# VH-VL binders against q17rb8r558to768, part 6

Target 1, 211 residues: q17rb8r558to768
Amino acid sequence: TAELSHLTKNVPIFVCTMAYPTVPCPLHVFEPRYRLMIRRSIQTGTKQFGMCVSDTQNSFADYGCMLQIRNVHFLPDGRSVVDTVGGKRFRVLKRGMKDGYCTADIEYLEDVKVENEDEIKNLRELHDLVYSQACSWFQNLRDRFRSQILQHFGSMPEREENLQAAPNGPAWCWWLLAVLPVDPRYQLSVLSMKSLKERLTKIQHILTYFS

## First folded at step 1 (VH-VL)

Design t8 (framework fv_tocilizumab)
Fold by ESMFold2-Fast, scan of step 1:
Structure t8 (fold): chain C 211 residues (1-211), chain A 120 residues (1-120), chain B 107 residues (1-107)
Amino acid sequence: as target 1 above (211 residues)
Amino acid sequence: QVQLQESGPGLVRPSQTLSLTCTVSGYSISSDYYWSWVRQPPGRGLEWIGYIYHSGDTTYNPSLKSRVTMLRDTSKNQFSLRLSSVTAADTAVYYCARGGDWEYYGMDVWGQGSLVTVSS
Amino acid sequence: DIQMTQSPSSLSASVGDRVTITCRASQSISSYLNWYQQKPGKAPKLLIYAASSLQSGVPSRFSGSGSGTDFTFTISSLQPEDIATYYCQQSYDTPWTFGQGTKVEIK
């Protein structure tokens, strides 16, 4: 099959940091193994690779996020500057290696759609409440912190009319998770969720803690 | 100018370990490239054995993986091949080669080859 | 493993002839294909890399083309010094694999 839009086996994995759907993840790559990995990702036409945090037991975590390559600049000093944006989330099924970098067989994650009208109404109410709390948290940050977040992550995404239009739910949830000062354990927990309601509830608890 | 030169015993007894060293001049093996071993039995084609990446990471041909070890010695600018439990089927000319830059994978520099005969 | 199939296994041609060798990969390898020339008793010499790029110092009569699974190597005007065995090799995935070789002889 020419130009695969989905990769599930022997997916190249960059072991470095948390990544989230729709959230920018700029990378400065010095290591030749990762420069090779990025070049191959471009060459296959998919222009993406997986991103996982390290794990003491299994080399890297059981959950991660695909990064879409938007732009690559290869610098004379051997460094690559790679602009990426988070795409699909995944669960790791099997780990491997290729030419010095990690690989994985993966299963993509999507939120389970809520079909019941009453449940959809309750989800919207929860969403609006949590979004308002997120806005308040962000606006109450000191100007210097707010400016740093805006510089690196951009502005908080606006509300979406249809909360279930995207497989990963509203973009603002992921933007918020990227900027909240929480332990990677909590970030991985939220990333692994297949329920928007559970994700909003967890985010609400985190916001309450930091309020 | 980059040059590669194989060295090691030309005769190995069956069941013993074949050991070869590639000495590299004109370029640092820790700087870039894949550093490979390729063999050619008399009158036959080329078979890739494996490489050591400039980082020290190795990848071996699965058909030989249980018997192959590659190491680098950055202080001597050398990389080596160890092939255990040899049989007559391992009789071949063994070449070391540099495996292209990070963008393209042509093996652009080769040693002259070392014939290793496995016999009693 | 990715299998590389070359054709023909051998050929005889006259000086000045156009010689064409083909190489087929068992799966798509994009442009990660190299061509080597090997003369009797000598190490292989890289002629073409990245399917179509001429290696520095190699005569312009040698050329390569193709992508994906089908690749062609051409000598536009065969010279006596071109008598050799030619090999294709994929570097898309490990193990790196070679075609069986094409022996080129002069009539």
Scores: ipSAE 0.000, ipTM 0.425, lowest interface PAE 18.5, mean pLDDT 86

Design t9 (framework fv_tocilizumab)
Fold by ESMFold2-Fast, scan of step 1:
Structure t9 (fold): chain C 211 residues (1-211), chain A 122 residues (1-122), chain B 107 residues (1-107)
Amino acid sequence: as target 1 above (211 residues)
Amino acid sequence: QVQLQESGPGLVRPSQTLSLTCTVSGYSISSDYYWSWVRQPPGRGLEWIGYIYHSGDTTYNPSLKSRVTMLRDTSKNQFSLRLSSVTAADTAVYYCARDLEYYGSGDYFDYWGQGSLVTVSS
Amino acid sequence: DIQMTQSPSSLSASVGDRVTITCRASQSISSYLNWYQQKPGKAPKLLIYAASSLQSGVPSRFSGSGSGTDFTFTISSLQPEDIATYYCQQSYDTPWTFGQGTKVEIK
């Protein structure tokens, strides 16, 4: 997606789970503070908010991902089901509060482009190797797990010929991180990376760990 | 916060039906996961008996399938085990456990009851 | 049914020793293997899932490795509180099956 946002100050933050670029993140919202936050996002026309995991030291983590609201279903019992998809990644610069929910001043993250032709060739080779390892891992899962993943996250994205076309790199990397059974520390570390090579290398290490 | 507790008679006569109940607190059995029974004869290893899915669907160990029935009572947040035609070989500590399925990790038992000893004797 | 075989059946080691237990599956189970610790009179406790993932709250001296049919469980530096019987369990296909257990004792 080419959708751009200039929302960088006093961004509303939903403190809950990891979110990743291009990956669906359906939310069940029942807390009054977050229902207010979602309502405001819709009414102001921004239709987006930040998502961060909780952090013991700083209330919420230093990195997160913007969620774009696609649809909202209001249930009779007061719950809301919010269909979102991950957008831009960000780094937290300053923390705040508004009407019971967290806010932040943020800086958006984008991958640093590789311009050297030899490095681009090496990046493609690494990408293809790691993609094959990811496909093998997913196909070796029991049918029940593959069905659950497909239901919640959809199909694994296909390879992209231009690895640097999107500012966050290939979509399959983020889909894979969302489904891999890894500690939030590893997920947060990968989310914070501005190098596609570094991200692919880390993903490869995780896949090797799970065989 | 999640706790499982077995209850039921500690003595069962040969040929009768062994009946145990697992009471779950801190989590609703109707919302997710598989709920299992595992037994351990004195001084021996662990044997999986079966599980019940949050929907009510069951899967039993083939070695015990003809004698096993598992049911859930969502109003009491309980699931139960019935094992018919018992013999001395069914003497064991019976555990209930939450069978957590996670992507790529497979099934694993993350919470266990304390176990209930059932002795089959006349 | 998938048969799980552990070795050794029992071992005796000193505090601080590196302890290894192996588990072999009768057919490939990928990485769907768990390790449990059971202390006398208590329920089993999950230590490792998916062959090598450490359960939350479990000390880092416990680790697992392997895939396919051959798996290893390691205690890098045995502590007195580690006296227990350890069981492997496959979760690849039902019925879930356990190894026969390995009893770990202090010398």
Scores: ipSAE 0.000, ipTM 0.438, lowest interface PAE 15.0, mean pLDDT 86

Design u1 (framework fv_umesolerbart)
Fold by ESMFold2-Fast, scan of step 1:
Structure u1 (fold): chain C 211 residues (1-211), chain A 122 residues (1-122), chain B 107 residues (1-107)
Amino acid sequence: as target 1 above (211 residues)
Amino acid sequence: EVQLVESGGDLVQPGGSLRLSCAASGFTFSDYEMNWVRQAPGKGLEWVSFISSSGSYIYYADSVKGRFTISRDNAKKSLYLQMTSLRAEDTAVYYCARDTYDFWSGYEFDYWGQGTLVTVSS
Amino acid sequence: EIVMTQSPATLSVSPGERATLSCRASQSVSSYLAWYQQKPGQAPRRLIYDASTRATGIPARFSGSGSGTEFTLTISSLQSEDFAIYYCQQYNDWPLTFGGGTKVEIK
């Protein structure tokens, strides 16, 4: 089957919002082109498509995240409710079009592993510090916003013992980036990073401005 | 141009029912949370009800809870308020109001309709 | 619920003068406060959100300030078109609540 295969050419792209690894992204789909795209993703067995935010110069951004379809409900009035979860990040190599929706040839992104023992130790220290800052920021958030976040994104993921076990780094980083009230330009820059250290540093910088 | 047009306001007797509608145009209705806000003659503004963009999350003021039902039809770009067991104190101009498109700073209203008058009297 | 209290109920000012309107919350609403202007027979119009951010198209003479429980709306060099009723609204917690309004009228 096509499931678990690397899909890198003529990948269907849903141009809408930012998406992040491991983060739920529920979608309400009513446009015929996207309904067709979702149906094709299910029929081909990939059950995946790309998500990119719009871009004023290039139609959609140079970086995005794959969304994995977990469940889909087709409503009688033509709407669809699609439960998705973020998967692999990608860089756009070539843009295309198919039956009214965008497509792309892509290259998947993976964090560059840190091998030096001193650098790994420093990365752990930075990680633990930034995680504590994130917890503090969330706890100091107004009750109405905390409730909305919990309802839409779920609880903040717990710390992981091996920071480099996943190609995209710790899940809590992406959950936090999804809930931080920052311009999509900053979110996109973080999504495009191949360094966990750079990502943690940028997140720390953002948290400092909100604390 | 963003427009919200309310309709359905009428004179109704206490205990009666009425359905209000709000027709939206000039924006992608399905992306926005919507609210009903009312204003009794010569009085201030009172928030009535909220509905999320998908319709999955709904909130009501205590004064109308159990009597009013908010709903939306994204395909028809319309917002509704079904009112039952109407009381004299429900007499007001009812406004359709668009919530700001912002997860963080939402629940304040960037565009309002011109309102529709509901009068409850015997 | 969070009770919003506006004062004064009526403010009489002359064109060209400065008007300062107060809004008090019974509990902290942080900076989640908006100001609306309403003229007779018209729908409210958003002026300020997040306590101090002016909405697009709103003249610079309108400014908002405050945080927590005490907020002010200031109208500098009041114009004839500014005579209206002004409402504050908190959006920090459910239910959403408005102040009773301040009527700004010509002396």
Scores: ipSAE 0.000, ipTM 0.435, lowest interface PAE 16.1, mean pLDDT 86

Design u10 (framework fv_umesolerbart)
Fold by ESMFold2-Fast, scan of step 1:
Structure u10 (fold): chain C 211 residues (1-211), chain A 121 residues (1-121), chain B 107 residues (1-107)
Amino acid sequence: as target 1 above (211 residues)
Amino acid sequence: EVQLVESGGDLVQPGGSLRLSCAASGFTFSSYSMNWVRQAPGKGLEWVSFISSSGDYIYYADSVKGRFTISRDNAKKSLYLQMTSLRAEDTAVYYCARDQGEYDWLGFDYWGQGTLVTVSS
Amino acid sequence: EIVMTQSPATLSVSPGERATLSCRASQSVSDNLAWYQQKPGQAPRRLIYGASTRATGIPARFSGSGSGTEFTLTISSLQSEDFAIYYCQQYEYWPPTFGGGTKVEIK
């Protein structure tokens, strides 16, 4: 939205874990620098900050996801539990620092829309196939593991009528990526994609590996 | 209108057990952390126990740790305090109190009317 | 635990006069301090949070000030309904702790 595009310079970055559009990301915050960062986000009215995984060369990864603050629970021992949900994806353009936490100038990512009728048909066929594979994978998990996923991430999102309605594509793709046991390198690769077709193809390959 | 209504206070013998309840209405109960705060007759306020909105984080005052158990049922919009091994010093009015605002903890913004627990022989 | 000390223990004031209540923390609690009013037989009611912000519905005659270790609650023109016990509470450090209270009574 236009409001999100206004937050592109000196964006506060929480360097911790992977985050994905529409997926809940509860954070356990005990460091004073991050508590300050979160309070500033609330005070300025933005109520969001960036999340990036660490990187050995550049302090944090070149791609990340904005987290929208839904609720904050201040625990008696001085820690905070921050209930967030993933928003728009971004690419890092410039890195900075502010009062002990990282900042970045960013560019938001959006999927490139497919406009050709034949390509849209092929995309829908691929989507439906991969969705069915995802459902099969999840239903075939051991009951205990499936229960743990449901507790932490909720149920798998339903298929959306319009595959290209959201700038980041269908919500179930991101839910699945959050629960699949793949390393951050592959997760970053998928997060950085601007093609729903490429993302579905990569997810399909991952699912086939675990079949 | 936010309302918290406690119940369960009674006269009980030392070493006895008692369960307090707090019924919440007028707000999204599952979005707020809850507390029990007590007040002995003629004395000041003492924090007793905390439970987070999800129920995942629970804390107790040293004076009650190991004897009291806080719990919640978000579907029933209720908070509980199970008290065991009660002592004369546990005699107090017990208040249910909400401490989580939407984005920040700013003290206890709503309190119930309290329920009296008397531990006496 | 942070020790909260309130003074005086009892304050005798006539209606219409100013009442000033003090609260001291054993170490800095920044501005994470709340004030509560408790009338006989009633639950406490939060008056002030963040040391100086009035809670919704609290009359303008109540004001809070201070930061760090020294805090003050002022009632500028005391009304009959203001005779009560007032408690300060810090929420900077675990566990949250209350002062011993100041009883404001009619002179």
Scores: ipSAE 0.000, ipTM 0.470, lowest interface PAE 13.1, mean pLDDT 86

Design u11 (framework fv_umesolerbart)
Fold by ESMFold2-Fast, scan of step 1:
Structure u11 (fold): chain C 211 residues (1-211), chain A 119 residues (1-119), chain B 107 residues (1-107)
Amino acid sequence: as target 1 above (211 residues)
Amino acid sequence: EVQLVESGGDLVQPGGSLRLSCAASGFTFSSYSMNWVRQAPGKGLEWVSFISSSGDYIYYADSVKGRFTISRDNAKKSLYLQMTSLRAEDTAVYYCARDYGDYEYFDYWGQGTLVTVSS
Amino acid sequence: EIVMTQSPATLSVSPGERATLSCRASQSVSDNLAWYQQKPGQAPRRLIYGASTRATGIPARFSGSGSGTEFTLTISSLQSEDFAIYYCQQYEYWPPTFGGGTKVEIK
């Protein structure tokens, strides 16, 4: 929406975990500063805040993902249960503070679209190959691991005909990155990529390693 | 200037129903969360219900859950409290209160409307 | 729910005297504490929020202090218009809860 596209300055940041476009991110919020942050997001009507992992150099990482609030339950003991889903990715331009929580001026990330017909065809072929490899990897996991993934993240999203319709690329890529057993620093690196081809290539290398 | 004007308070029998209204003026109503706070005769203040600026998030005091319904009409700049299954313990002056920014302390209050529940 | 306890229930003071009102929370509410003034037949009026920040238009003789569980409202030189009931309110935890009030009356 227009309001979402304009939320780029003094964006509230929850410093906790990795978040990815389209992927659910349920939160149990105990700290008063974050409860305040969430209430502000609701009252302003934006219903969004940023999520970044911590960073010893800069307080929090240079890249993150917006979380859209779907529902909030405030409990009498001070806890809040917040249902969120990942939205747009962003790059941090400037860091700040507000009433005990971090803020940032941000720039949203969009995948760079390929225009050449041959490149689009090659991208589709790569996509279909990697999707097939992802399906095989997931289906060949031991039942208990597959059940845990389904419980927390749901089923792998279906592939779509137009790979470049969404600014962040296909949803299944982000679902897969959330469930793959890779280092968080690697996950952050992939989150920051602006090329769907590069992201698919890296995912393919990971899947090949686990084959 | 910011004004909140409550109406709808009346004398009702136990088990009865009432609808309270609060008319807001002097500010952008759609940008603020709103609350109902009540005060029993000779007693202190008790928070009753909260509604977010969009109307999507709603909370109630345990004492009124299932019996009271808070709602708002941003186009009409009005806040409502539908009360059902009223009890003697619900007898109070009911205040409409504006939530300051995002903190749930109340910067502006209406004059209140008296609800009396007695047989 | 957080229990807010105010003391004393009634405070008798003469004009020009200093009045000190106490508010205790059953567990830490950080500095998310507000004070309200209420006169008979009137709605509450905001005085202080964030434990110590005076609301716009509130005279300098009103000051708030404290954090965690212990809070104080001080009126440094009581004027005739200050005779009222004062309530503290925490907004750290749901639901927001009020103290029982302290009535400040003329000696």
Scores: ipSAE 0.000, ipTM 0.423, lowest interface PAE 18.7, mean pLDDT 86

Design u12 (framework fv_umesolerbart)
Fold by ESMFold2-Fast, scan of step 1:
Structure u12 (fold): chain C 211 residues (1-211), chain A 122 residues (1-122), chain B 107 residues (1-107)
Amino acid sequence: as target 1 above (211 residues)
Amino acid sequence: EVQLVESGGDLVQPGGSLRLSCAASGFTFSSYSMNWVRQAPGKGLEWVSFISSSGDYIYYADSVKGRFTISRDNAKKSLYLQMTSLRAEDTAVYYCARGSYEFLDSYGMDVWGQGTLVTVSS
Amino acid sequence: EIVMTQSPATLSVSPGERATLSCRASQSVSDNLAWYQQKPGQAPRRLIYGASTRATGIPARFSGSGSGTEFTLTISSLQSEDFAIYYCQQYEYWPPTFGGGTKVEIK
């Protein structure tokens, strides 16, 4: 239900890596605390938890992404292979702890919709330009790195007709951010953006650098 | 550009020890899991051991568990396999092979070294 | 562990002929299956991943098919450089396991 997808208090947090809306995030889980966390998410029916990178000052970063559990494989040696996909982005409001794993009170992020017709036109022009640059960058990657990305992330998502249909903007932006060879600090700053225009502009600057 | 180079293979007596090394170049070593795979003379491929990109998760084939130790040094871009209590059955060419990119888990291995021969014989 | 069985153990074919290699998993591995080629004295080279996706730089004459427990590697018009041993490998479950190999040799 909607109620289960709107958990905002005492959300379990897996402190590990970056996660992005719509992007697959397969995990190998061996630590008892995280096995317990995942088991609880399955048993309660939420089938989701938060993912954040570590942070020197605050234990984990101020922004993250929810991961939705698609499948779980329990292996004979006690580890679990968890197929997840990124869902809603969030901002951390308060940090906590429960049975060895981190928790957080959070607020979900959504892109601010552009309503002005001229701004929408400019956004589409920027989008189409950056998408073309992304396609060119990916096609010009060295064969081995391109094959690795295709194997693990799949192909780059196609353009969406309505740029603002999804609350997090076009899926290809997040796929690209996952594969771009940029500092995690930049990835985190882009994840925290509530403007599709700002996100496209940042991605464009990164792509232009790699030309 | 992207390559793995094994070294350390030698002739060793049963019960002996040997350390294999694998030097990585041309890619961000710290972002990939690594594997050791062996092949006995005239036989097929057998997976030996896995180490995650961080080094925190390590797994072994049942045939080598308790005798072999995999490790890595991300600063030196090197992978190691410490072998102890060697048996005639451990005679094989040992390959290091690149695994998953970052947090992704796939055991399709896309980059392989040339291999280093370990012979356990009296 | 998942047991991978390849057949035949040896396949004798003439250049220009079609070679068909089979790989069977003891239980479903979905499409998480790779094929490798190994020439004498060389390391394995990945040909196919995801059961049917050809790796970059691999000639179009190589194709993979199947899902679940039954998989096939086909070489449509065998060239002299294709005489080698071919291995399938599942990566659905840990530990990853290889088939015993199929040796493709000149008839």
Scores: ipSAE 0.000, ipTM 0.421, lowest interface PAE 15.9, mean pLDDT 86

Design u13 (framework fv_umesolerbart)
Fold by ESMFold2-Fast, scan of step 1:
Structure u13 (fold): chain C 211 residues (1-211), chain A 123 residues (1-123), chain B 107 residues (1-107)
Amino acid sequence: as target 1 above (211 residues)
Amino acid sequence: EVQLVESGGDLVQPGGSLRLSCAASGFTFSSYSMNWVRQAPGKGLEWVSFISSSGDYIYYADSVKGRFTISRDNAKKSLYLQMTSLRAEDTAVYYCARDSPYDYLWGSYFDYWGQGTLVTVSS
Amino acid sequence: EIVMTQSPATLSVSPGERATLSCRASQSVSDNLAWYQQKPGQAPRRLIYGASTRATGIPARFSGSGSGTEFTLTISSLQSEDFAIYYCQQYEYWPPTFGGGTKVEIK
């Protein structure tokens, strides 16, 4: 409930796909273990759980994102329809199990604030350049691809006046990362970054590859 | 040669569930997006669901959204369709179909089809 | 979603005759149109993609034409094995949508 009562120990983990801060992640859940996990998160009042992509060794990744439950419908056929949105990022400290689903002890990630005025100016310039590249990439996609993206992820977020107001940086970065056709390993690398400058630089390299 | 073999079709009561499988051979399964397309008896073709090569992007026809779940296992070269809350209008031959030859995030025409598996939803 | 309309619903032709099948899209799909052939009891088989490109192994008597909203599949000299149902499909806009089919039958 309170800020010091952050869910950090024995956090339930849905092992499925990448999730990102502020990005919608709609889920259609049939598996009884995950239905139980979701019901428990609602009943405890936290209304959130972790999402991690699977690893090649049948484990799950060292980094993930919390999903906040916005709406849920449990259907008589054993399916759950769950509307979620990405919240805080985390690093996995310890892995566990509970009633058939994975759990983890975690620590939340936040971007490191840049305090130097000249470096903040340089960061703004990099941000504006990369944002323009992202807009150009998206607008030059065929109508088919743009329509699919808009239907699934919604519109690209607008630029924010203060780049460091949010602990995860600008929302458009995460929307773009969800949409770009890149390997989950690269997406995971970007998710784990604590530097907005490093994240923007990596995104720029990815966009340049697709231009 | 490219082959897709569907299985799992059966007679099911309305409200029931059924899982379809598609076994792929003769190509690098992990490199291709896959689709399910169905055809009701004596009717035309209807696209049902899409899954990208990695499994990261999944789309459903509005008629089945919330009731069907597409998945894949690249190590086993298999595609699946989990169907729940089945209705009489879901009665159809279900085809496994391979997406476009260039493997982009959302390919959209079908170069190879399986023979189909019949699902009948009837009391 | 894009509505694909095929005409006629049934086309009766004799072997050796030319068959012309029409497909209309509710809005422009550029040249992102495919044609499939389905024989009784069989899975669909891809004939044409990109409106006019023949798939590997498809006989030269099959030709596709058109762009935008109006498309045609032509079979220049119908053979006995060509009696089947033919479907057009657009893949410009999501979701991919099929026409209702044209049944080509013996006159």
Scores: ipSAE 0.000, ipTM 0.420, lowest interface PAE 17.4, mean pLDDT 85

Design u14 (framework fv_umesolerbart)
Fold by ESMFold2-Fast, scan of step 1:
Structure u14 (fold): chain C 211 residues (1-211), chain A 121 residues (1-121), chain B 107 residues (1-107)
Amino acid sequence: as target 1 above (211 residues)
Amino acid sequence: EVQLVESGGDLVQPGGSLRLSCAASGFTFSSYSMNWVRQAPGKGLEWVSFISSSGDYIYYADSVKGRFTISRDNAKKSLYLQMTSLRAEDTAVYYCATEWDYGSGEYFDYWGQGTLVTVSS
Amino acid sequence: EIVMTQSPATLSVSPGERATLSCRASQSVSDNLAWYQQKPGQAPRRLIYGASTRATGIPARFSGSGSGTEFTLTISSLQSEDFAIYYCQQYEYWPPTFGGGTKVEIK
């Protein structure tokens, strides 16, 4: 645990795709540098590494999500299938390199808790509204797209009773963000937010656009 | 001081089975990944198997897949290698080895004295 | 798997002389290379890791160099206790693989 709580410097970064808290992220690893990264994560006992999308100016984006390794399958053709799930979100403070793969010094992101009673009430109302819009959007998708989503991401998580129990907010928000057909710029923007209210508002605007 | 003591090596006929043990002391065994590395008489070193600190991740050399099983008991601070369908080419000194997990280093840092397995008719 | 090739197989040197041992990887292993010393009847002992970093307690006469595919272990002023077999090992790729060894023997 002490080593996991100190996993903020020289964190290995897999530069590939968006990852989100609680969302499965299965990886097919071919490249020697990433097989080494996965091996090191397992051998050190951290069983975690960062995931960021590429960036045209800085090698990779300023925000990402930690991936927790659940299982590893080695295939006869030299590929490795790595089952991961999204953990904590982070902001990149400093970029580095190690043995062909990127590293970063990071700080973890958590949603700012709303404590005002009126604001909490408004947050619950917004949450319920956006959740209903998300359910409607998903149920009204053509069968082929709904089947594809279920195969790759599983079912939409159910509503959580306490919206602020998890430091990243409700799981269904991240599931939805993973499946919405939006530009990676918008996905990254939402991932970087520390306000559940702002995240729900942005998701609502995206859903309205595709309605 | 860190100490690894292997046992269980013996003379066994082809097709036979044997279980090797490695007793660890002087360090927090449950925090380290463990390996088996072997050396045939007069030959070089060959990595055989890996097990993570928790036991959740296990890997084998292609030469032993399906025949050998690595396991550990963190409460007893012991590492095991169950060997089945033994072949003449499995004849070797088997070393228990740990990797240095205190930050960086994926070389085999601590080694036991080895235990000899001879597969012969 | 990555093939590690060591040369020469045997090196005959006198005490006080320099010994230079080579290790070649079939593909780039960056600087993820270790060197071990093994004396007859003993387990291997770590000498070098990260291609050039001496392990704690290893005398300064041992030095490692190289990166990518070509690596060298140098023993600058060979002592009587240095006559042994030396192995290189890569840890860039799964599985970790060892060279065939270089035997350093007395002339």
Scores: ipSAE 0.000, ipTM 0.416, lowest interface PAE 18.4, mean pLDDT 84

